VH-VL binders against q8ixk2r445to577. Designs and how they scored, part 287

Target 1, 133 residues: q8ixk2r445to577
Amino acid sequence: FFGMLQNKGLTDYCFDYNPPDENQIVGHQVILYLCHGMGQNQFFEYTSQKEIRYNTHQPEGCIAVEAGMDTLIMHLCEETAPENQKFILQEDGSLFHEQSKKCVQAARKESSDSFVPLLRDCTNSDHQKWFFK
Below, E stands for the ipSAE of ESMFold2; O stands for the ipSAE of OpenDDE; V2 stands for 0.75 times the mean of E and O plus 0.25 times the DockQ between their complexes.

## First folded at step 12 (VH-VL)

Design u6 (framework fv_zigakibart; at its last look DockQ between E and O 0.79; V2 from the best seeds 0.74)
Fold by ESMFold2, look of step 12:
Structure u6 (fold): chain C 133 residues (1-133), chain A 119 residues (1-119), chain B 107 residues (1-107)
Amino acid sequence: as target 1 above (133 residues)
Amino acid sequence: QVQLVQSGAEVKKPGASVKVSCKASGYTFTGYAMHWVRQAPGQGLEWMGYINPYSGKTKYNEKFKGKATMTSDTSASTAYMELSSLRSDDTAVYYCAREKYTDYYFDYWGQGTTVTVSS
Amino acid sequence: DIVMTQSPSTLSASVGDRVTITCRASQDISNYLAWYQQKPGKAPKLLISAASTLQSGVPSRFSGSGSGTEFTLTISSLQPDDFATYFCQQYYSWPYTFGQGTKLEIK
């Protein structure tokens, strides 16, 4: 899949990656922002290795979760996907992180009305349902 | 570079409606939410809501829900805000303001449209 | 709703003075705070975002500080062009709200 990764429960919001320095794409957090389709910040590829790739930049970035953390952070992609970069987009729309056994959920940042994807215990919440378009 | 140009002043009687326009130029119109902010005479600024021109989705401050209707025309790069059932206390300057990408503060503002409601 | 309270409501100062304007939020808003300048008959102009980030084209004599509930806008050496009304705005949660304004007048 390739496109804008949208949330079912938090309608009109998409994965968005806007690093402060376009030349340093590693180590920053993925956010959720109003879907806009402008530029390449909201376009991701879901690969056969179960990666979510930000491949509009070389070298390519892959979304990862560091051990013990719940935030989605950009790492460099590797030839063989590391376990912390593997996500299963299931038929019901849930986005399962294999290593942590948790699901990606649209969540409030700092209890504000700004939003980020975070790992949470898997539920049937629409805030844990995702789709590409 | 970025410009937001609003329609001209309006004088209306109570019970009428008015539609204010905000024409955008110098940027990708669908890439930024457009907000509306009211400033009544002698009052501060009040956030009214926004429209996402990409999706057409809106969010309203509850205070203005039912009073204001926000729409956009992407082919004209223009946002609209319609006020219905006008009352004298709707007299104000109405601004459009562009949301800063990935934040929710306003980096560019229209010149304002004065709406006067008098019997 | 988050109430934003500015002080003072009016500030009289002379060219060259250092002035500070304060803004208090009714709850913790982290650094989700912007400052705007508004001259009579004109739209507001963004000066500062994220409590302290100076916007492009804004003179370096403007600065902002604070986090949580208390914020300040400082003009280090007041210029004639700086006499205006200043507003703070929280963008932490809906509805977004503004302070009532501080009118900076020439003494």
Scores: ipSAE 0.613, ipTM 0.873, lowest interface PAE 1.8, mean pLDDT 92
Fold by OpenDDE, look of step 12:
Structure u6 (fold): chain C 133 residues (1-133), chain A 119 residues (1-119), chain B 107 residues (1-107)
Amino acid sequence: as target 1 above (133 residues)
Amino acid sequence: QVQLVQSGAEVKKPGASVKVSCKASGYTFTGYAMHWVRQAPGQGLEWMGYINPYSGKTKYNEKFKGKATMTSDTSASTAYMELSSLRSDDTAVYYCAREKYTDYYFDYWGQGTTVTVSS
Amino acid sequence: DIVMTQSPSTLSASVGDRVTITCRASQDISNYLAWYQQKPGKAPKLLISAASTLQSGVPSRFSGSGSGTEFTLTISSLQPDDFATYFCQQYYSWPYTFGQGTKLEIK
């Protein structure tokens, strides 16, 4: 699966990665933003290694969860995907993080108009359902 | 370079409607939300709403629901705002403004369109 | 809706003066505040975002500070080109709202 990773509950919002420095593509938080269909910052790939890969830049980045955090951060991809980079995109659209045993949920950031994907206890909420478009 | 060019001034009677256009150039039109802001004579700025040209999704200020309708034509890279049931207090300069990507403030503005409503 | 109140509404100053404009929010908006400059017959121009981030091409004599409910725009040494109306805008919550404006005029 590849393309825009869009949330079902929070309509018209997609995974977005826009680092302030194109030469430093790791270490920043993945956010949600209005879907725009241009690719680039909103183009992701779900791989056979259960990675969510951001491959618009070289070296390629993979979404990771750091210890003790509930946010998604960009790391470098590795030959063998580390445990904190493994996600299961379920048939029902839920995005499950194997290591934390939590689901990725579209949530409000500190601003009511800003949104981010956060790890939360798994529910049946559409805000925890995702699809590639 | 990014440019937003709006349609010319309009003079309308009360009860009429007006459609203002905002032609975008210098960037991918569908990649950025387009907002509308009005400014009554001698007054401040008032946010009216936005449209996502990619999906067509809109969000309106409650104050302008039923008054303003925002649309877009991707083939023409143009955003439109129609005002209906015009009243004298709709007299204002109307601006289209591009949202800064992922940052929610406005980095580029149209030159404004003056809409005058008078009997 | 979040109400943005600017002070003063009108400010008379001379070239070279240090000028400060205040913007108050009716509730905590963190640092989600932008400042714009508008000249007669022209569209607003973005000066500062995130309360204190100077935009590219804006002279360094402009600065912004504040967080929560109190914000300030400062011009360290006023230049002739700076006489205009200034607006603050919150983008913390919908609907976005602006201050009523501060007209900076020549004394």
Scores: ipSAE 0.833, ipTM 0.936, lowest interface PAE 0.6, mean pLDDT 95
ESMFold2 (binder alone), look of step 12: mean pLDDT 93; pTM 0.935

Design u7 (framework fv_zigakibart; at its last look DockQ between E and O 0.86; V2 from the best seeds 0.71)
Fold by ESMFold2, look of step 12:
Structure u7 (fold): chain C 133 residues (1-133), chain A 119 residues (1-119), chain B 107 residues (1-107)
Amino acid sequence: as target 1 above (133 residues)
Amino acid sequence: QVQLVQSGAEVKKPGASVKVSCKASGYTFTGYAMHWVRQAPGQGLEWMGYINPYSGRTKYNEKFKGKATMTSDTSASTAYMELSSLRSDDTAVYYCAREKYTDYYFDYWGQGTTVTVSS
Amino acid sequence: DIVMTQSPSTLSASVGDRVTITCRASQDISNYLAWYQQKPGKAPKLLISAASTLQSGVPSRFSGSGSGTEFTLTISSLQPDDFATYFCQQYYSYPYTFGQGTKLEIK
């Protein structure tokens, strides 16, 4: 899969990565933003290793969740995907994080109308359903 | 060089409609939400809503839902706002404003379009 | 709706004065606050975002502070060019709302 990773429940919103320095992509949080067709900030690849890869330039970024955290942050991809970078995009659209046993949900940042993907207990909510466009 | 150029002033009678345009240049039009803000004479600013030009989706301030219709034409890099069933209290300057990418505040504004509703 | 209340409504000051304008939100909005300057007949101009981040090309005599419910815009040494109306705006929740404005008049 390759393209914009969209949320079913929070319509018109996509995974977005906008690091302050386009040449230093590690360590910042993935957000949700209005879907657009501009540039690489919303282009992700879902790989056979169950990675969500950002921007195919070297070194490549892969979405990860650090132990005990619920935020999605950018790490460097590795030759063999680490467990914290493995997400299962299921046929029902749920995006399951294997290591934590939680699902990715579209959530409000600080209770505002700004949005981020966060790990939450898995439910059948459309806010936990994702698809590539 | 980001620029938002709005259509000229309009004088309308009550019950008419008006369509204001906002032509964008100097950036990728579909990458940024376009907002509309009104300012009644001698008054403050009031947010009306936005359009995502990429998807065509809109969000309206509930106060203007049914009054305002926001559209865009990506081939012309132009956003539009139509006001229907005009009343005298719709007299205002209407601004388009570009949302800063990922940050939500407004970094560039059009020059404003004065709409006067008078019998 | 989140109500933004500015004070004062009108402020008279002399060139060289330090001026503060306050903006109060009816609920906690974190730092999701912008300040705009508007001169007569012109569109607003962004001065500050995120309560305290000065925008490029804005003179360093402007500064912002605050979080939660109370915010200030400070002009450390007024210049003639600073005669204008100033608005705060929250972008925490829709509908986005503005303060009623503070008209800064030079004595």
Scores: ipSAE 0.716, ipTM 0.905, lowest interface PAE 1.5, mean pLDDT 93
Fold by OpenDDE, look of step 12:
Structure u7 (fold): chain C 133 residues (1-133), chain A 119 residues (1-119), chain B 107 residues (1-107)
Amino acid sequence: as target 1 above (133 residues)
Amino acid sequence: QVQLVQSGAEVKKPGASVKVSCKASGYTFTGYAMHWVRQAPGQGLEWMGYINPYSGRTKYNEKFKGKATMTSDTSASTAYMELSSLRSDDTAVYYCAREKYTDYYFDYWGQGTTVTVSS
Amino acid sequence: DIVMTQSPSTLSASVGDRVTITCRASQDISNYLAWYQQKPGKAPKLLISAASTLQSGVPSRFSGSGSGTEFTLTISSLQPDDFATYFCQQYYSYPYTFGQGTKLEIK
């Protein structure tokens, strides 16, 4: 699967990665933003290694969860996907993080109308359902 | 270079409708939300709403629901805002403004369109 | 809706003066505050975002500070080109709202 990773509950919002420095593509937080279909910042790939890859740059980045955090951060992809980079995209649209045993949910950031994907206890909420478009 | 060019001034009677256009250039039109802001004579700025040109989805200020309708034509890289049932207090300069990518404030503005409603 | 209140509404100053404009939010908006400059017959121009981030091309004599409910725009040494109306805007939540404006005029 590849393309825009869009949230079902938070309509019209997609995974977005826009690092401040194009030369520093790792270490920043993945956010949610209005879907725009331009690719690049909103183009992701779900791989057979259960990675969510941001492959618009070389070396390729993979979404990871750092210890003790509930946010998604961009790391470098590895030959063998580390445990903190493994996600299961279920048929029902839920995105499950194997290591934390939590689901990725569209959630509010500090701003009432700014959103980020966060790890939360798994529920049946549409805010925890995602699809590639 | 990014440019937003709006349609010319309009003079309308009460009860009429007006459609203001905002032609975008210098960037991918569908890649940025387009907002509309009005400014009555000698007054401050009021946020009216926005449209996502990619999906066509809109969000309106409750104050302008039923008054303003926002649309877009991707083939023309143009955003439109229609005002219906015009009243004298709709007299204002209307601006289109591009949302700064991922930051939710406005980095580029149209030159404004003056809409005058008078009997 | 979040109400943004600017003070003063009108400010008379001379070239070289230090000028301060205040914007107050009716509730905590963190640092989601932008400042715009508007000259007669022109569209607003973005000066500062995130309460204190100076935009590219904006003179360094402009600065912004504050967080929460109180914010300040400062012009350290007023220049002739700075006489205009200034607006604050919160983008913390919809609907976005602006201050009523501060007209900076020549004394």
Scores: ipSAE 0.618, ipTM 0.879, lowest interface PAE 0.8, mean pLDDT 94
ESMFold2 (binder alone), look of step 12: mean pLDDT 93; pTM 0.941

Design u8 (framework fv_zigakibart; at its last look DockQ between E and O 0.07; V2 from the best seeds 0.00; counts 0 for: pae O 9.3 > 2, placed apart)
Fold by OpenDDE, look of step 12:
Structure u8 (fold): chain C 133 residues (1-133), chain A 120 residues (1-120), chain B 107 residues (1-107)
Amino acid sequence: as target 1 above (133 residues)
Amino acid sequence: QVQLVQSGAEVKKPGASVKVSCKASGYTFTGYAMHWVRQAPGQGLEWMGYINPYSGKTKYNEKFKGKATMTSDTSASTAYMELSSLRSDDTAVYYCAREKYTGDYYFDYWGQGTTVTVSS
Amino acid sequence: DIVMTQSPSTLSASVGDRVTITCRASQDISNYLAWYQQKPGKAPKLLISAASTLQSGVPSRFSGSGSGTEFTLTISSLQPDDFATYFCQQYYSYPYTFGQGTKLEIK
């Protein structure tokens, strides 16, 4: 699967990655932003290694969860996907992080104007449902 | 509309157990965590813990571990909380409360409360 | 555990007054703070989330402010319907904790 990764509950919001420095494409947080269909910072790929890959730049980035964190951070992709970069996109749309045993949920950031994907206990909430478009 | 309807008032003897129910309607029951909060007479609110009806996962306030047991029945859209080895200081109003789904863990809907009175 | 301390515990005021209730957290909780209103024999009602976000249906005379460790609930002009007990709640970390409450009564 590839394209915009859109949330079902938080309508019209998609995974978005836009690092402040184009030369430093890792280490920043993945956010949610209004889906715009322009590709670029909203183009992701779900791979056979269960990665969520951001391939607009070389080397390619993969979404990871750092120890003790509930946010999604961009790391470099590896030849063999590390445990903290493995996600299962279920048929019901849930996005399950294998290592933490939690699901990715569209959530409000500290700012009321911003949203982010966060790891939360898995529920049947539409805010934990995702699909590629 | 979202509604949480709790079971009626209970009067128990010390050492007994009581099971309070919270029936949810107006939303997808498994979509939201159900929390329990108690309030002793004339006192403030105490968070007891929550259950995720979808996964069955629970998290308890350490203060209530061994005292409270939270369960749910998805087919009945009902959450349950059982209190064991009741003491007089367990006398309180017990509330079920739905957690907001946006990642902010505040409670947007509450049951009407269940009064549990423990007296000899 | 994070301790939430409200002040004052009791507040006597008159209709039309500007009322301010303070909630202090024992540590930085960012803006993960909610305010509830509770009337006798009733469940708490959510007024404000994220320290300053007014919930739908709540009168505009209610407002919340603050971040970090100091938070304030303000009623710009007290109405008869506002006499109740108010609680703050942190949802920064488990266990979630509430302030001891502020009883707003008629002077």
Scores: ipSAE 0.007, ipTM 0.631, lowest interface PAE 9.3, mean pLDDT 91
Fold by ESMFold2, look of step 12:
Structure u8 (fold): chain C 133 residues (1-133), chain A 120 residues (1-120), chain B 107 residues (1-107)
Amino acid sequence: as target 1 above (133 residues)
Amino acid sequence: QVQLVQSGAEVKKPGASVKVSCKASGYTFTGYAMHWVRQAPGQGLEWMGYINPYSGKTKYNEKFKGKATMTSDTSASTAYMELSSLRSDDTAVYYCAREKYTGDYYFDYWGQGTTVTVSS
Amino acid sequence: DIVMTQSPSTLSASVGDRVTITCRASQDISNYLAWYQQKPGKAPKLLISAASTLQSGVPSRFSGSGSGTEFTLTISSLQPDDFATYFCQQYYSYPYTFGQGTKLEIK
């Protein structure tokens, strides 16, 4: 799949990546932002290796979760996808992180009205359902 | 060169309505939410709500629900805010403001303001 | 609603002075705080985001600090162009709210 990765429960919000330095794409947190249809910050590729790639820049970035963390951050993609970069997009729309055994959920950042994807225990919540558009 | 140009000043009688426009240039209009902020004489700034011009979805400050209606015309790169059932306390300068692109919700560019005066 | 309270409401100062304006939030807002400058008859201009991040094109004499509930805007050496009204704004939660403003006047 390729496109905007949109949340079902938090409507009008999409995965977004806009690092402070356009040439330093590694190490910053993925956020949720109002869907806007521009291909630079909100278009991701879901690959056969189960990666979520940010490939509008070179070198390409892959979304990862570091051990013990619940935030999604940008790493460099590898030739063979590391375990912390593998996400399974299931038929019901849930986005499962294999290494942690948790699902990606749309959540408030620090209880604010800013939103981020975070790992949480898997549920049937529409906030854990994602689709490419 | 980002620019937001608003429609001219309006003088209205109580009970009338007014539609303020905000024409955007210098950026991709659908890529940023457009907010409306008012500044009444003797008061500070007050956030009214936003429209996402890509989806047409809106969010209103509860204070202005039923008073304000926000729309956009993507082919004209223009946002609109209509005030209904005008009262004297709706007299204010109304600004459009662009939301920061990166998911931060502060306003990096503002229109010049539209003065709406409501008097008998 | 989160109430933003600025102090002072009016500040009289001379060119060259160091000026500090404070803004207090009615609850913890982390660093979700912006500062704006507004001159008479003009729209506000963004100076600082995230409590301390200086915006492009803003003179380095402006700085911001704070987190949680108390924030400051500092002008290290006041210039004639700096006489204006300053507003803080929280963007932690809806509805977004502004401080009542601090008018910075020539002494």
Scores: ipSAE 0.288, ipTM 0.772, lowest interface PAE 4.1, mean pLDDT 89
ESMFold2 (binder alone), look of step 12: mean pLDDT 93; pTM 0.942

Design u9 (framework fv_zigakibart; at its last look DockQ between E and O 0.60; V2 from the best seeds 0.00; counts 0 for: pae E 8.4 > 2)
Fold by OpenDDE, look of step 12:
Formats: structure tokens, sequence, C-alpha cells
Structure u9 (fold): chain C 133 residues (1-133), chain A 120 residues (1-120), chain B 107 residues (1-107)
């Protein structure tokens, strides 16, 4: 699967990665933004290694969860996907992080109207449902 | 370069409707939300809402729900805002403004504004 | 709605002066604050985003500072081209709201 990774509950919002420095693609937080279909910062790929790759330039970035965090951060992809970069996109649309045993949820950032994907206890909320478009 | 060119000034009677256009160029029209902001004579700025040209999704300021309708034509790279049931207090300059985002959501480019005058 | 309050509403100054405009938010908006310059008959022009990030092409005499609820726009040395109305805007939450404006006029 590849393309825009869109949230079901938070309508019209997609995974978005737009680092301030195009030459430094790792270390920043993945956010949610209005889907715009241009690719680039909204183009992701779900691989057979259960990675969510930011597949726009080299080296490729992969979404990771750092220890003790509930945010999604961009790391470099590795030949063998590390445990903190493994996600299961289930048939029901839930995006499950294997290591933390939590689901990715569209959530507000610090009570603002900016949105980010966050790890939360898995629920049946549409805000935890995702699909590629 | 990025340009937003709005339609010309309008003079309307109370109760009438007006549709303002905002033609975008110099960038991918569907890639950025287009916002609308009004400014009454001698007053400050009021955010009215936005449209995502890609999906057509809109978000309105509650104050302008029922008053303003935002649409877009991707083939023409043009955003539209229609004001209905015009009243004298709708007299204002209306701006379209492109939203730029890099984890921030501010207006980096503005149309030149469209003056709408409502008078009997 | 978040209320943005600017002070002063009007400011008279001379070329070469250092001036400061203040914007206060009715609640914590972190650094989700932009400053605009508007001249008569023209659209607002973006000067600063994220409270302190100077936009490209904006003279370095302009600077922004602050976070939370209090923000300031400073012009270190006024130039003739700087006499205009300035607005702050929060984009922390919808609806986006602007300050009432500060008219900077020549003394």
Amino acid sequence: as target 1 above (133 residues)
Amino acid sequence: QVQLVQSGAEVKKPGASVKVSCKASGYTFTGYAMHWVRQAPGQGLEWMGYINPYSGKTKYNEKFKGKATMTSDTSASTAYMELSSLRSDDTAVYYCAREKYTYDYYFDYWGQGTTVTVSS
Amino acid sequence: DIVMTQSPSTLSASVGDRVTITCRASQDISNYLAWYQQKPGKAPKLLISAASTLQSGVPSRFSGSGSGTEFTLTISSLQPDDFATYFCQQYYSYPYTFGQGTKLEIK
C-alpha cells in the first residue's frame, strides 16, 4: 500500500512530514495536515516489513516510536526493520504499533487545532482508522 | 511567482447575493487551503473560513455560517466565496489568502481584496 | 474564541525611533502567532510567523518575540516605509482571530 495515509474519523487529514531542512529528513515529528494529493510530504508506503516509509527521497525515512514516547518520529530505514518501526495496518483500518501494543490515533496537539498521530490504547474509534488513498 | 487575483468591486442592494472569485497562479492550486478574511471599513480583520481545493472540504467561522459559501474550481485554479442575504454590515473588503504550513498555519500570500458595498 | 488584544491602538513615532507593539492572547497560544503589516488600500503582508520567525524579504529591523499569552513586535529603527497598520493573528485554534490593529503613524 502507498499514497496518502488518511484518517477516517478526522476527515480530510493525512499523515504529513515536512522537515524544516530537506537535507535533514530524520528526527522530526510526523503530523497530520489537510490532504492535498501532491505527494511529497504526504506520500507514504506500507512495506512487507511492516514499515511506514516516507518514500520521497534518499535515504528513505521510516516512522519510528522512541522509547517512552507516544509520538511518531522519522528515523532512517534499515535493512531489517527495528521493532520500534513495525506497524500492523489491519483490515479494519486500525494501525497497530507492535512494540508498544498501542494504536495510532489522530489527536489534537496540546489542545490546539493542530493535529498529530499519537499512540493510544486501542479503541474502536474512527480516529484510529486509517486508509491509503 | 505566487499570485492571487480577485474579482472587482461589487455594489449590491440589501437582500442580494454576491460571488467573489480568487484566481490562483504560480503554484499547485489544490496543494494549499484557501482562506477568506474580511475587513469592514476602518475595522480589523475577521477570519471567515477556508476551503481545501483538493477535497472540497470547508470550515467556516460560526459567525459566517449561512452567510458565506466557499467553493472552488480546480480546472480554473479559482476559489469562490458567495455572500447571501446581504446587509449593510456586510460592507467590507474581502480577501482570499493562501495558507502555508510547515507545522505552522499562516497566510503567506493574499489577494488584493474585493470591496463589497451594500447600500439601499 | 481567543481574543487578541493589541497595544497601543495608535502609535506616533519618528523615523529612527525604536518602537514596540504588544499583542496579548486571552489564553495560551504557544508560539502560534503571526504579524502582518497593512498599508492603506493594500492587503496585509506577512512579516513574522511562529512568533519570531522573520519572513524572507522582510528587513532585519523587524523582530518578534514572546510565547504563551504575550507577544511583541519590535522595529529597531523606524523607516519611512514602516508607517502602516500592524496586526497580530493567532492560529492556535479555530476560529483564527486577529488583534484590532496598531496604527503606526508619523509624529
Scores: ipSAE 0.451, ipTM 0.843, lowest interface PAE 1.1, mean pLDDT 93
Fold by ESMFold2, look of step 12:
Structure u9 (fold): chain C 133 residues (1-133), chain A 120 residues (1-120), chain B 107 residues (1-107)
Amino acid sequence: as target 1 above (133 residues)
Amino acid sequence: QVQLVQSGAEVKKPGASVKVSCKASGYTFTGYAMHWVRQAPGQGLEWMGYINPYSGKTKYNEKFKGKATMTSDTSASTAYMELSSLRSDDTAVYYCAREKYTYDYYFDYWGQGTTVTVSS
Amino acid sequence: DIVMTQSPSTLSASVGDRVTITCRASQDISNYLAWYQQKPGKAPKLLISAASTLQSGVPSRFSGSGSGTEFTLTISSLQPDDFATYFCQQYYSYPYTFGQGTKLEIK
């Protein structure tokens, strides 16, 4: 799949990545941002290796969750996808992180009014449902 | 080149309303949220809120809820901000500002400002 | 609301001087901090985002630093075009707020 990865429950918001320095794409947090219809910062590819790739720029980035954390951070893609970069986009729209056994949820960033995707215990909430558009 | 061109200065009486326009050019209008910021005479800047022209959704600073209404016309690449029930303390310069498309709500391009003066 | 406090309110300096403006946040805002330059009768112009990222077309004599609650804008060698008012802005949480401004004047 290719396109904007939208949240069903938090309408008008998409996965977004815009590192402060275009030459340093690693180590920054993936956010939820107003869907704007441009493919540059909101264009992601879901691969056969279960990666979510930010591949409109070089070097290519892959979304990861570091051990013990609940935030989605950009790492460099590797030839064989590491376990912490594997997400299962299920038929019901849930986005399951296999290593942690948790689901990606649209959440308010703590101490902030902004929104981010975070790992949470899986539920049937529409805030845990995602689709490409 | 990105440009935001706002409507001209307005002089209004208390109780009236005013609608300020912001015409965008040089970029894809629906790809960026449009924010409104005010600057009272001799004062600093206050964030008022935004509209997402792609979806039509808005977010307001609570201070301006019920005072300001933000809309857009995608076919005209134009954002609007209407102020209702004007009072003398609504006298200010009102700017439209384009949000760079990040969660980092900072503004890379600004309109020239529209002066609204409310006097009895 | 997060209060942003700038220091000094007014700064007098000469061409060629190194100047420093500080901005303090009332709570930890990580690096969600922008700096703007505003000349009289004109709209603000973005200089720096993410506390330290210089915007395209901004002279390299401008730099920013800091994180958490304390931030600094530095002009390494002041030029005639740099005399203006400077604002910081936090974008960590709603409502987004600005510092009160620092007016940089010719000595």
Scores: ipSAE 0.007, ipTM 0.606, lowest interface PAE 8.4, mean pLDDT 87
ESMFold2 (binder alone), look of step 12: mean pLDDT 93; pTM 0.939

